# VH-VL binders against o27280: the designs that were tried, part 163

Target 1, 266 residues: o27280
Amino acid sequence: MDSMNVPEVLEIKRIVEESESVKTFIFSWDFRREVRPGQFVMVWDFRDEKPMSVSLIDPVRSEIGISIRRVGEFTDRVHGLSEGDLLGIRGPYGRGFELMGRDILLVGGGIGMAPLAALADEATARGMRVDALVAARTADELLFLDRLEAAGVNISTCTDDGSCGFKGFAHERLLTLEENHDMAAVCGPEPMMFQVMRILDERDVPAQLSLERYMKCAVGICGQCCLDDTGFRVCAEGPVFWSQELSRVREFGRYRRDPAGRRVPW
Below, E stands for the ipSAE of ESMFold2; O stands for the ipSAE of OpenDDE; V2 stands for 0.75 times the mean of E and O plus 0.25 times the DockQ between their complexes.

## First folded at step 6 (VH-VL)

Design G57 (framework fv_marstacimab; at its last look DockQ between E and O 0.73; V2 from the best seeds 0.00; counts 0 for: pae E 2.4 > 2)
Fold by ESMFold2, look of step 7:
Structure G57 (fold): chain C 266 residues (1-266), chain A 119 residues (1-119), chain B 112 residues (1-112)
Amino acid sequence: as target 1 above (266 residues)
Amino acid sequence: EVQLLESGGGLVQPGGSLRLSCAASGFTFSSYGMSWVRQAPGKGLEWVSYISSSGGYTYYADSVKGRFTISRDNSKNTLYLQMNSLRAEDTAVYYCARVEDWSYGMDVWGQGTMVTVSS
Amino acid sequence: QSVLTQPPSVSGAPGQRVTISCTGSSSNIGADYDVHWYQQLPGTAPKLLIYGNSNRPSGVPDRFSGSKSGTSASLAITGLQAEDEADYYCQSYDRSLRGSWVFGGGTKLTVL
């Protein structure tokens, strides 16, 4: 539909404070525009436009939720909004997660749990057994734990500082978990995702990973979201990629590009 | 009407190659994983290969790894199986099947295409 | 040897009840993977008969039923009819040694 390429101005219906730095903004949504876990929307605050992952997909209540971490000027302004205020939304865009098998592992770091929370809801609704490894730097940055528990997800946590659960990185905790999953879905800091992907590849667990790159058009025309070595456009062929696809991508997990295309460390 | 139609089978010499096609209609092809399943004359069913709905994940039976390549073109609603280094034991009817990915069941089958590997 | 074991043949008279067993292991049926059943009439492609252990697709008569217990599954056919003469395959997924789709060896049903 051409209407997906023009921002629709929507009223913020509800705001859920997920942590001190993360809020979920809930909007009414016409599900004739289908939304899949792992897809993203472009959020417009009438000054700037940024991609945000969908974290809640509720066709029964006709609601969509978008979780936003306060990290800069745009997100600071959005966090200052109240119920009833307006935002522009265009999308959804990109390839979402695909479900397979009966036993799924979710590995989320920080705000990366947002699209995985939406996937967990879909997976549990289908009767899948869901294990989630929820990672953050500190306990107060672990996201969606109550929501995941209410959905029947088996949660393991890890924190860099050891304030909750396993002390260490997500991939280190993963080595201590049972190896009984049919697939995995991974989202978080790209160095974490790379390390997790390597472990899952050694275990022959099919994995899907959600990448973040700079986006402008969101429909695959401008080229700003391209990956090295493949020409994959994160907004069109991704943001969700299978691990088999990413094995051919040199930059994955090693560096990122700024808006000008320069290599910078993660 | 949901339909799968295989083509591209035939007689080939050992060591030869064939590409099989499976044309899909009546459903949203890009929403489903797909498999190839084969049946040697007078024998049972043997799973050959799987491809995810996006085409980003592929998986193969040990008997065909390194020789067969599954692929799909979602813009043409077509599934493919590139078969290289063919052997006599590859002689079979090849079916394409639609997979229900969460259950691993195969709810729609094509009518099959015969591949004969013989001198 | 097929990973899932089925009897090679079963027979029954019209109106009888017959069962076809499908015996697996802890790495497939015993790991809670669903069992699906396919009917293959002579000279035709397989057709889904039972999915998810016990569910019938639209158009499959209720005289066909499936069940699963432990590491085994069973297909029951009541009110046997001549048109039921076919090969029947069970299918599951096996997690062992890098995983795969697995079929039983097939059971030829003869209606006497």
Scores: ipSAE 0.564, ipTM 0.814, lowest interface PAE 2.4, mean pLDDT 89
Fold by ESMFold2-Fast, scan of step 6:
Structure G57 (fold): chain C 266 residues (1-266), chain A 119 residues (1-119), chain B 112 residues (1-112)
Amino acid sequence: as target 1 above (266 residues)
Amino acid sequence: EVQLLESGGGLVQPGGSLRLSCAASGFTFSSYGMSWVRQAPGKGLEWVSYISSSGGYTYYADSVKGRFTISRDNSKNTLYLQMNSLRAEDTAVYYCARVEDWSYGMDVWGQGTMVTVSS
Amino acid sequence: QSVLTQPPSVSGAPGQRVTISCTGSSSNIGADYDVHWYQQLPGTAPKLLIYGNSNRPSGVPDRFSGSKSGTSASLAITGLQAEDEADYYCQSYDRSLRGSWVFGGGTKLTVL
């Protein structure tokens, strides 16, 4: 059972600066606790605890990586840490991505490329053909391009401002890309994921989407991270959902919830 | 020992319903996709339905779509096939089979359970 | 109708070499999806005989071999024995059927 899990205090082995606002923190990991792409861990800085997706899974080096974007007090404190400093890690939690078929498409927006980078590593190791559409507001916010290239991934980029690749949004770029994927995995802002899902549905491509929603607890005992209509708890039944499941969720892509549970439009 | 054991087959009238079960043991059930494959008497193998390891993706042969529902309970290591609006042409031995990925095939099969749809 | 085409029957004498073909299309074997082969003895469940085009599971004799080229695959049985008399099915994955596992129509092997 995971209900009695306590954070394990781990040393930051190394830090990779991915961009001005994103760092990957790498820890030694005992792979007797299996970790799959799409799962998350709870990161504890000895004051606050937050869920973070696993972005690197390396059984050969016995390492995991966690990519964190600087957006508030907790992430500012963690970004201030150095190699050799300690963090509490518990998990992994949640449902990971499921790979199927020969040719797959990854669509990532901003920090949403983090769990998809781990998935790309696994897919290429299995001999799958991987196309990745990497989207961001600007060129400096495109993440993991070097890592994807090293893995043999076929990369397409788009930026809102046109500073790299296609000028426009992810779904607009997707409309100009070739079809013929057996599966897709999508992670990024919910409005982007909704538009991408609609296109993939029209192309008859089954898709998995990673929903990183507000949550109180990682062990599935909290109601804060629920989807409307279906009652799925992101921390227990997600964060990865098939488009087949999400097509029955009325709130996906239309509104979100604040900490009080009130519906707020995107 | 890795095995699959099916149950729930029997004789049913046209328009009737049956629920098949497949009990898995000896492996991590939640790590594998599962399929139902049927074989009419004296005929070849026909894929019926697939469910992903999480249960989040399901797919059905056109001949059973809207009538059959595949599901799984990973906490009980059990696969199900709910069969509604049964027709004479659904008469077959139904096998459950384990599927890892496109490169491994269906490496573990149950012994089958006979479904006969007849008046 | 079968998505993968096999001859309905093949026959051979003990010690002979026989081959069973499996013909697909650009959406399955031609898209580089692996071909798997199953042996079904009378009255039994199918058994995986060859996976990943040419690999043998533990316990399968090296008399059985698989190959794949273009849109087709082949199962070869050398040193044919009486106990090889069975139905043989090829199976692949088809993208045009949303990732369905598709079977050939089956081949009845008779050992004369």
Scores: ipSAE 0.647, ipTM 0.815, lowest interface PAE 1.8, mean pLDDT 87
Fold by OpenDDE, look of step 7:
Order: structure tokens, then C-alpha cells, then sequence
Structure G57 (fold): chain C 266 residues (1-266), chain A 119 residues (1-119), chain B 112 residues (1-112)
């Protein structure tokens, strides 16, 4: 247990440019250390540390990948790195996705597709039928399409500007899809997830959703990622939650707390 | 040895409540989903409820929905079934069963505990 | 009345081959859900006999086999033995019931 809390300095083996703003960093991984889709790692660039979802799990190559979107100072630095450079990685942490059923639906928005891509790999490897609704602002921001297609995933795309696939939001596209699934996994902007969850609940489709909150310790101690009322710690009880759990979370889809602890609307 | 052991069964009046327990041993309880399956005397098997490995998801047969509650305590390696508003038709042997995956079936069963609902 | 239909009883002499059918619909077996089989000896709890349509758990003799085609599944028992006298249940999942776990009505196998 103690060992998992110590960052391991790892060399970046490969960098995949997923989009203009997203890169996947691939590392060698000892799979004696279990990792599940939906879990995250803490990435340390020797200055700062941020939680990042695992987007690739490859036991054959003994590799994992983390996909990082360029959004601030930390990610700017990381995006400036090259193959062969070093990063500190500790984890994995959190509760990952649980697979059940035969047919599963993945609904992802933007970088939210990162953990879902890993889940897609596992699901297809198990012989499950996987449909994926991939949403982004523009066509250029759609992530992992080739990877998902290669895995045998049935893909539906959605873009805000209509540059690819359905013009509109993920929940709007979902309303046009009549097929029900045994389970759904959802990850993306929280307003998107909120709307998607509502639709899935109405259809009585079990859903898991991955939340994003400010995380500091990743081990359930500091409380920075606590959800109001429930006391759920996103880093410990999450980041993956069942819709039944989120139904108890008043703040879900409505607001979050910033690093200062202030309530900020989505 | 992998084992499940049910307890808590007994005689209860209609409208009464009963809580069943299932103690797991010999495996990592928190890694498996769990189900309750019941069997009325001289009848077939009927699925009652399922709970995911983490406990985050629960599902119920229509016949017990709103009356029964499945839960688990992974720290105690125990599965529970809270049964409220019991009816005569709920009379059965109740089995707990381990579910690794939907593709693998229920691979471990307890010996069951008898629940009798009668005036 | 069960979602999955089984014959109420089958019989065979020692050494013979018997088959137990499990008929479903497009919402369960026909939807490509896996079929599992359970054996319940008299006065005992059910035991997983076949999982994933045709796989045998460790300890299950190879004289037990499962298959699935279309909306139906079948359990075959070769070299029937006295100890095989039991109730057998097929199990699958039904999407029309929102993923409900469904059992067949059970088949009583008598060894003559």
C-alpha cells in the first residue's frame, strides 16, 4: 500500500498526438500492479502533480497510456516533453468501470473519451458489443476514432458545429438512438453527463459516470474532492460512480468546487 | 476453500420483515458481484436481486422491487438481503451466489436459508 | 410460464445420451446472451454445470456439454450415470426485462 503512493519515475516511451490539444503518453508498466479502465494516476512533472485518466491498458506490450489535454500551465509543460523524457507516476487510484451485460454504450465528450477508450478495449476483448457515441466541439477534437474502429466498436459521432456526424450535443444524439443497452459508461463535461444520465435512467439503462473534481492527495485524505452531502470522495469512492449513487449527489451537473473550495457553476 | 454461507432465515408473518446474510470466505469478496436466488418448495429457481462488486449498482426482480433491498459490506465479506412487506409467495429457500461476470454465470452457491412466510 | 422453456422431465438408461432443451426468444438467447446451466442434486444447492454456452467449470466431467443456436440452447449428457439424476436449469438474460436474470423452468432428469 505504501509503495503505491510513491511516484515512480518513468520514461515516456511514445507520444501519440490524438488531436491539436490532446496527446497520449505511453509508459512501460509492470502489470503485477493492477490497473482498470476508469482509474487514474497522479502525474508528476517534478514541479506539480495532476490526476490523469488511464486511456490505454496493454498487457501484451506491458504498457499504459495517459491522455492529456492542454489546458493550463502544468499540461503545457507536459505537452512540451519528448519521447525519452521522464515523468513521475503514482497510482493507479480510484474506482474504475465495472463491465456487465452483453451490449454496452459508451458516451464520451472531448477528453472524457480517454478512460472510455480503455474500457472499449477491455469490453471488445471480452467479446462484448460496444457502441460509442463520441462527442466533441468540432471534428478535429473527436478522439480515438481510429482506435475504436479498429477494436470493432460501432461509432456514432456528434459535434457542436456539425462538422462531423450529428450536429448538436451528445444527449440530443442519444435521444435519436432507439436501441437500449445492458449498460452505459459516460465521461465528459458534467452538463453532458447529467443530461445523458437522465435519458439513460428514463430508459432504465444502468449507467456509470466518471466525475472530474479537484484532486490533491488521491488517497481520500485531504477531502478536496469530496462531494457535498454524501461525503463521497471522487478519488476514493470514484471517479466512476453508478447513476444510482449520483442520484444522491445534489451538486452533480449543477456545480463544483474550485481549488479554493468555492462553489462554481458549470 | 471458496464458500458462501447464508443465515437469517426463519418463520415470519405476512407483512413482516427479515434480513438475510451471506458470509463469504476463501476469495476476494470485493471483486465479485453477488446475487440472491430463491426457490419455492417444489418449484424452480427464481432470480431475486443482484449487486455489483463495488455495491454501486443494484437490480431487482419485479416481484420483489420496492420491498427487498440488497446490500453488501466488503470489509466484512458479507452480502445482505433486507426483506420487507413479506408475502406468502416469498416463501422459499434463499441462495446467495457469486457472479464474476455475466459471461461466467453464478459459479459459487451457498447452501441456502429457508424463509417461511405464514400466518 | 418461465421466460426460458425447458421440458419438465427427461429420462434415460445408464450409458445413454440425453439432451435437455432450453428455448428462449429474440430478447434473451436470440439476443446473443450467454446461456448457463446448473445442476441441482436432490436436497442440495444448485451447482454451475456449464457457463458461456459450452464451457465446463473445473471438476465437471466432459460427458456434459452445452450448445447454443438461434433462440435455443441445449445441454447434452453422454454416458448417463445414476448420479446424474437431478434437476437441471438453464439461465440467461433478457433485455426486454432490462437485463433481468432469467431461469428456465427446470428439467427433472430420471435415470432408469
Amino acid sequence: as target 1 above (266 residues)
Amino acid sequence: EVQLLESGGGLVQPGGSLRLSCAASGFTFSSYGMSWVRQAPGKGLEWVSYISSSGGYTYYADSVKGRFTISRDNSKNTLYLQMNSLRAEDTAVYYCARVEDWSYGMDVWGQGTMVTVSS
Amino acid sequence: QSVLTQPPSVSGAPGQRVTISCTGSSSNIGADYDVHWYQQLPGTAPKLLIYGNSNRPSGVPDRFSGSKSGTSASLAITGLQAEDEADYYCQSYDRSLRGSWVFGGGTKLTVL
Scores: ipSAE 0.299, ipTM 0.741, lowest interface PAE 2.0, mean pLDDT 93
ESMFold2 (binder alone), look of step 7: mean pLDDT 91; pTM 0.939

Design G58 (framework fv_marstacimab; at its last look DockQ between E and O 0.88; V2 from the best seeds 0.00; counts 0 for: pae E 2.4 > 2)
Fold by ESMFold2, look of step 7:
Structure G58 (fold): chain C 266 residues (1-266), chain A 119 residues (1-119), chain B 112 residues (1-112)
Amino acid sequence: as target 1 above (266 residues)
Amino acid sequence: EVQLLESGGGLVQPGGSLRLSCAASGFTFSSYGMSWVRQAPGKGLEWVSAISSSGGYTYYADSVKGRFTISRDNSKNTLYLQMNSLRAEDTAVYYCARTDYFDYGMDVWGQGTMVTVSS
Amino acid sequence: QSVLTQPPSVSGAPGQRVTISCTGSSSNIGAHYDVHWYQQLPGTAPKLLIYGNSNRPSGVPDRFSGSKSGTSASLAITGLQAEDEADYYCQSYDRSLRGSWVFGGGTKLTVL
């Protein structure tokens, strides 16, 4: 009953190349350990352990998928693995997204689309109308477009360089979209999420935003994932927070902490 | 059996405070939104406040905003309404209701607790 | 005025059909928001009667039915019985009112 605190060694069943820099690793999963969109797992490569969002939740096939962007030594090593190789997985942890209403807006930047893709599947399966604003630096980094379209999601795109869709930042594109959603779910670079949250707050759209912080224990004991001024632990009270909760968090959108605890601007 | 039980009603003077509780049982409390709905004597139903499943997002009717605070403790399966700066027009039976945030319906209601604001 | 408009009262003889209207706007019923109906017997709490415009919870007789068209909804009761004497409320959600649950003013049904 306590096996969620110790990594289970699982075989990589399939690898999907989502872009040049993003791969989805698919594992068999026993859904007696329920997984909700927005929750995360700790991925252990037998040297280090990092939090990763779940991007695919498929109880019918008994599979989960974990999408990982290559950004450093840990993710470089994981990207070098093949089907049949092993990874340690512990979790899931954290608070997932809550769905409300019939009209949901997803705003995802880069790899932030991963947990939102899982949420989109759940939302469409329960009959919600789903609009997704998918943002990236370039067209080649727009994630999950075919999957979202197949699920019946209404997609808007933006790229920083204008190579696909609207040229500009996600919050600039958001200003041109209809203001008719019951809720929003937002995940991506924290500066983007801060700007998006301010627009959604002005529109009185309840928003949930998924944060990333340094994690070690993932169960709320070590204190490494705490947010200033609130005592919120990203691994326990988050990673998904309502916009009303984040209004009390002074560091949101302004800085983060490195593994040594130093303030680092976003 | 799904059940909601309100408590904490009573007589209070104008300007006073009162805290209502709603004990939930027979369902996964943390999976549902919750609402308070009131009914003044001889009048219709008036929605008062709502709270998301996690407790992280709250709504208030304009008539109570700034005076009432909705909260929940999911570890105790309990919904609360802190009522401050009470007025005569707050006199009502207060119901808690399980709220389905998918369709915004209220499928389970408590029996209500009476709040009387009178000098 | 209540956000949703209902007639203050309706009446019918046993065995007859009665209909209770609920009129809203484009920001509630006319949007994608469902209409729910509640029955309140004298001295009791409201009870869900119809949800999602037309669905009956388990235990509600099929002589109760609901429908929605445009910005309006209707509750129909056929085979009227003395026990149906109650207050009936429609309810929806209104996005334009800063996200508010909204009730109709209520309809008193009298069985003659």
Scores: ipSAE 0.555, ipTM 0.802, lowest interface PAE 2.4, mean pLDDT 89
Fold by ESMFold2-Fast, scan of step 6:
Structure G58 (fold): chain C 266 residues (1-266), chain A 119 residues (1-119), chain B 112 residues (1-112)
Amino acid sequence: as target 1 above (266 residues)
Amino acid sequence: EVQLLESGGGLVQPGGSLRLSCAASGFTFSSYGMSWVRQAPGKGLEWVSAISSSGGYTYYADSVKGRFTISRDNSKNTLYLQMNSLRAEDTAVYYCARTDYFDYGMDVWGQGTMVTVSS
Amino acid sequence: QSVLTQPPSVSGAPGQRVTISCTGSSSNIGAHYDVHWYQQLPGTAPKLLIYGNSNRPSGVPDRFSGSKSGTSASLAITGLQAEDEADYYCQSYDRSLRGSWVFGGGTKLTVL
């Protein structure tokens, strides 16, 4: 009757504190409504609704996890909730990651590791070799390292301030890593993703990039689907795009859009 | 039953264009990668092009880069190969094949469609 | 020339064993990509015979087997029968350039 387009009120089963600013909220989930890494859900606190990437997909336990960074009024309210409290969840939405090959590289910045953690679980379960480059501003903002390690992922870290691993940016660290990947998945700040994509393209590695700003396109908000500065609309289902799709987008890595849809430099 | 059916082959002049189609049935087309593989008369198999399950990533053999375009329409369960600037050396039976991106194998093949490039 | 090298022909008598080799390089078979084998009967489309180095699809007899070692792979056919007379192709993936599916040149099996 009401399919995935109506919010279902779910009880918060468990809350995992990932960092000072990030929590993962775990819910029981009916997997008749399938979820794949790279997809998102709309989270409703009975006042506002926001898109959030799915960071844990566990059909064996019948659970999903949603990782939320505290950045504004909505997320601050959600962070104030406790186990047993209720949230509205609808979805999943969007195009998830496609897996290909046997050797995969994950490059994540900050909260961008959330959808990549779910992807790492699926890739390792399929017998793929997974290398993850986990980037953040500081060591305390590196996410999911214990979970990735437990899954058998080969982890490299970098921080802007040098507090953990390589001192510098993700793309600088990537230049020192092996080149034998069949595909890559990238999620984080758009300037980071652009630099990483350039290196992967030069190495002939197919890359998928998850663009936060296009999550609303997947739920039918037409104004946020414009990728081309010349006025041609690209109605690709986000948030995940292949590097070949993004190579034709003049805005990618150069400009962002403000709430009014205007171009703003990074 | 899982099936692939090619169409669109024929006789074409050098420098001409032709579009091949491959109709898929019996499986969830949008979940699989697809390829085009050709075979010249009396010769071996040669991979031509491949496309990801979403259509977002494409691959081409060096011999066809810039001349051929692979595409798909998941709503119609159909794979396409647009062939431009055709040469005598493109004369072959063209097969479509379902492609597994985990092992890069091809498990389901069509019957093939003949493309003859001749004056 | 083929990126994967196969002998152009092999022959055997009914009941015998034949082996068809497939030789690659460090960018394909040597990069741990799987090898797949296809049988093409005269006038027909290729049919998947072996996938993932050594696995048989439903309907393929046990007398067909595959193996892989280093930069090479082999297809073995035991208990050779007249209906095995066909062309056999190996196929793998090559990571050079922007990625390529690569076929061997094919081996014509004659049952004498």
Scores: ipSAE 0.645, ipTM 0.821, lowest interface PAE 2.0, mean pLDDT 88
Fold by OpenDDE, look of step 7:
Structure G58 (fold): chain C 266 residues (1-266), chain A 119 residues (1-119), chain B 112 residues (1-112)
Amino acid sequence: as target 1 above (266 residues)
Amino acid sequence: EVQLLESGGGLVQPGGSLRLSCAASGFTFSSYGMSWVRQAPGKGLEWVSAISSSGGYTYYADSVKGRFTISRDNSKNTLYLQMNSLRAEDTAVYYCARTDYFDYGMDVWGQGTMVTVSS
Amino acid sequence: QSVLTQPPSVSGAPGQRVTISCTGSSSNIGAHYDVHWYQQLPGTAPKLLIYGNSNRPSGVPDRFSGSKSGTSASLAITGLQAEDEADYYCQSYDRSLRGSWVFGGGTKLTVL
């Protein structure tokens, strides 16, 4: 078994409170093991294991960050941890984002901004112009705004309740933005991503989208994260897919499979 | 040494098909975008198609859209161009070129392979 | 019918300076996209001559220089030599053409 597949027990170096429901856990990282924005790691709290996107990649400080939203029992436990506590981390896994062009549009919803924040750092470091459409239900759920601003990202916000920025959904805000980009990276609720992809396709903007599926093994063996018809494994061929790839995935934006394998509509 | 080597060119009848290959060596193939560029006899350069580093996104010139398919096998360091429904106007030397997807330049070119579409 | 416009031919005597223009539009040679130049010697494949408007790859003599202004670019060759006789192509990117790499029509340089 490859050493990559063995969880490494790491100490939580620090915790950043991103919002009421989101925390970023910072770990020391050996960058001899490459990690790319869009990739995920399996986080093990010695009871259960869940895939989490890498939201911070800092080669200077030799750190990575994992942003976790509190949504269930596992994340409740993790959110109860403190600096100095231990977690098991294995990975990274999956295909990350590709960067191209000079201008990039990031469209993120809720915790979907996690991998995009990491991508923003890389893009800005390369001297790219980065526009970010940050969406959330409410103002207090908007993530990484200060971080993105500090990186030089041009931010546009939208909230469902209008508490900050455009009142409405990300795709609606996108329709009001006329400027195109060399590429786009999208991550958030799948219905959002579906609508955003449609608009970007109509505008002939190359787009990459990060999908979320139930993942168990993270190494393309168990098949739990297989997409119907295509056989794409989100953990192996994804989680980042090009729009042209997703155009072949009929279930995208329509349904997913739950842990029992049942189709669950979005 | 960084090198690209095209193959698969030849004579084909109109409506026929041909598959070109481009073997890459001397660099990390999977880290770069790739393009096909063609040049008709005595004419200028015309971009044909491009593909992202992962192969997940493809570009096509309008003149070949729907007829040509670009693909790559990163495990074999090989770029492909499947050409279907070939026309006389497709007659050209076809070059593969390493493509920088940040500045959109092409810094490495193959020697080219000749494709002739004729009755 | 090339998206980028070049003069079909230019000529000069050895030791002279010649300039090749490349005219595009706001959609392809704007501030957003770079212009690259390629040299194609007779019977050979194109070679990158200038990248990123004005940068020379390793092995390209400093006699070759590139510049960009507005929607146009220019290739200048000083101290013209016999071996410079070739076709030269400018190239950029055009987002409005569904993301297309676009070339000039090419310029044949003759050394007199």
Scores: ipSAE 0.803, ipTM 0.914, lowest interface PAE 0.7, mean pLDDT 95
ESMFold2 (binder alone), look of step 7: mean pLDDT 93; pTM 0.953

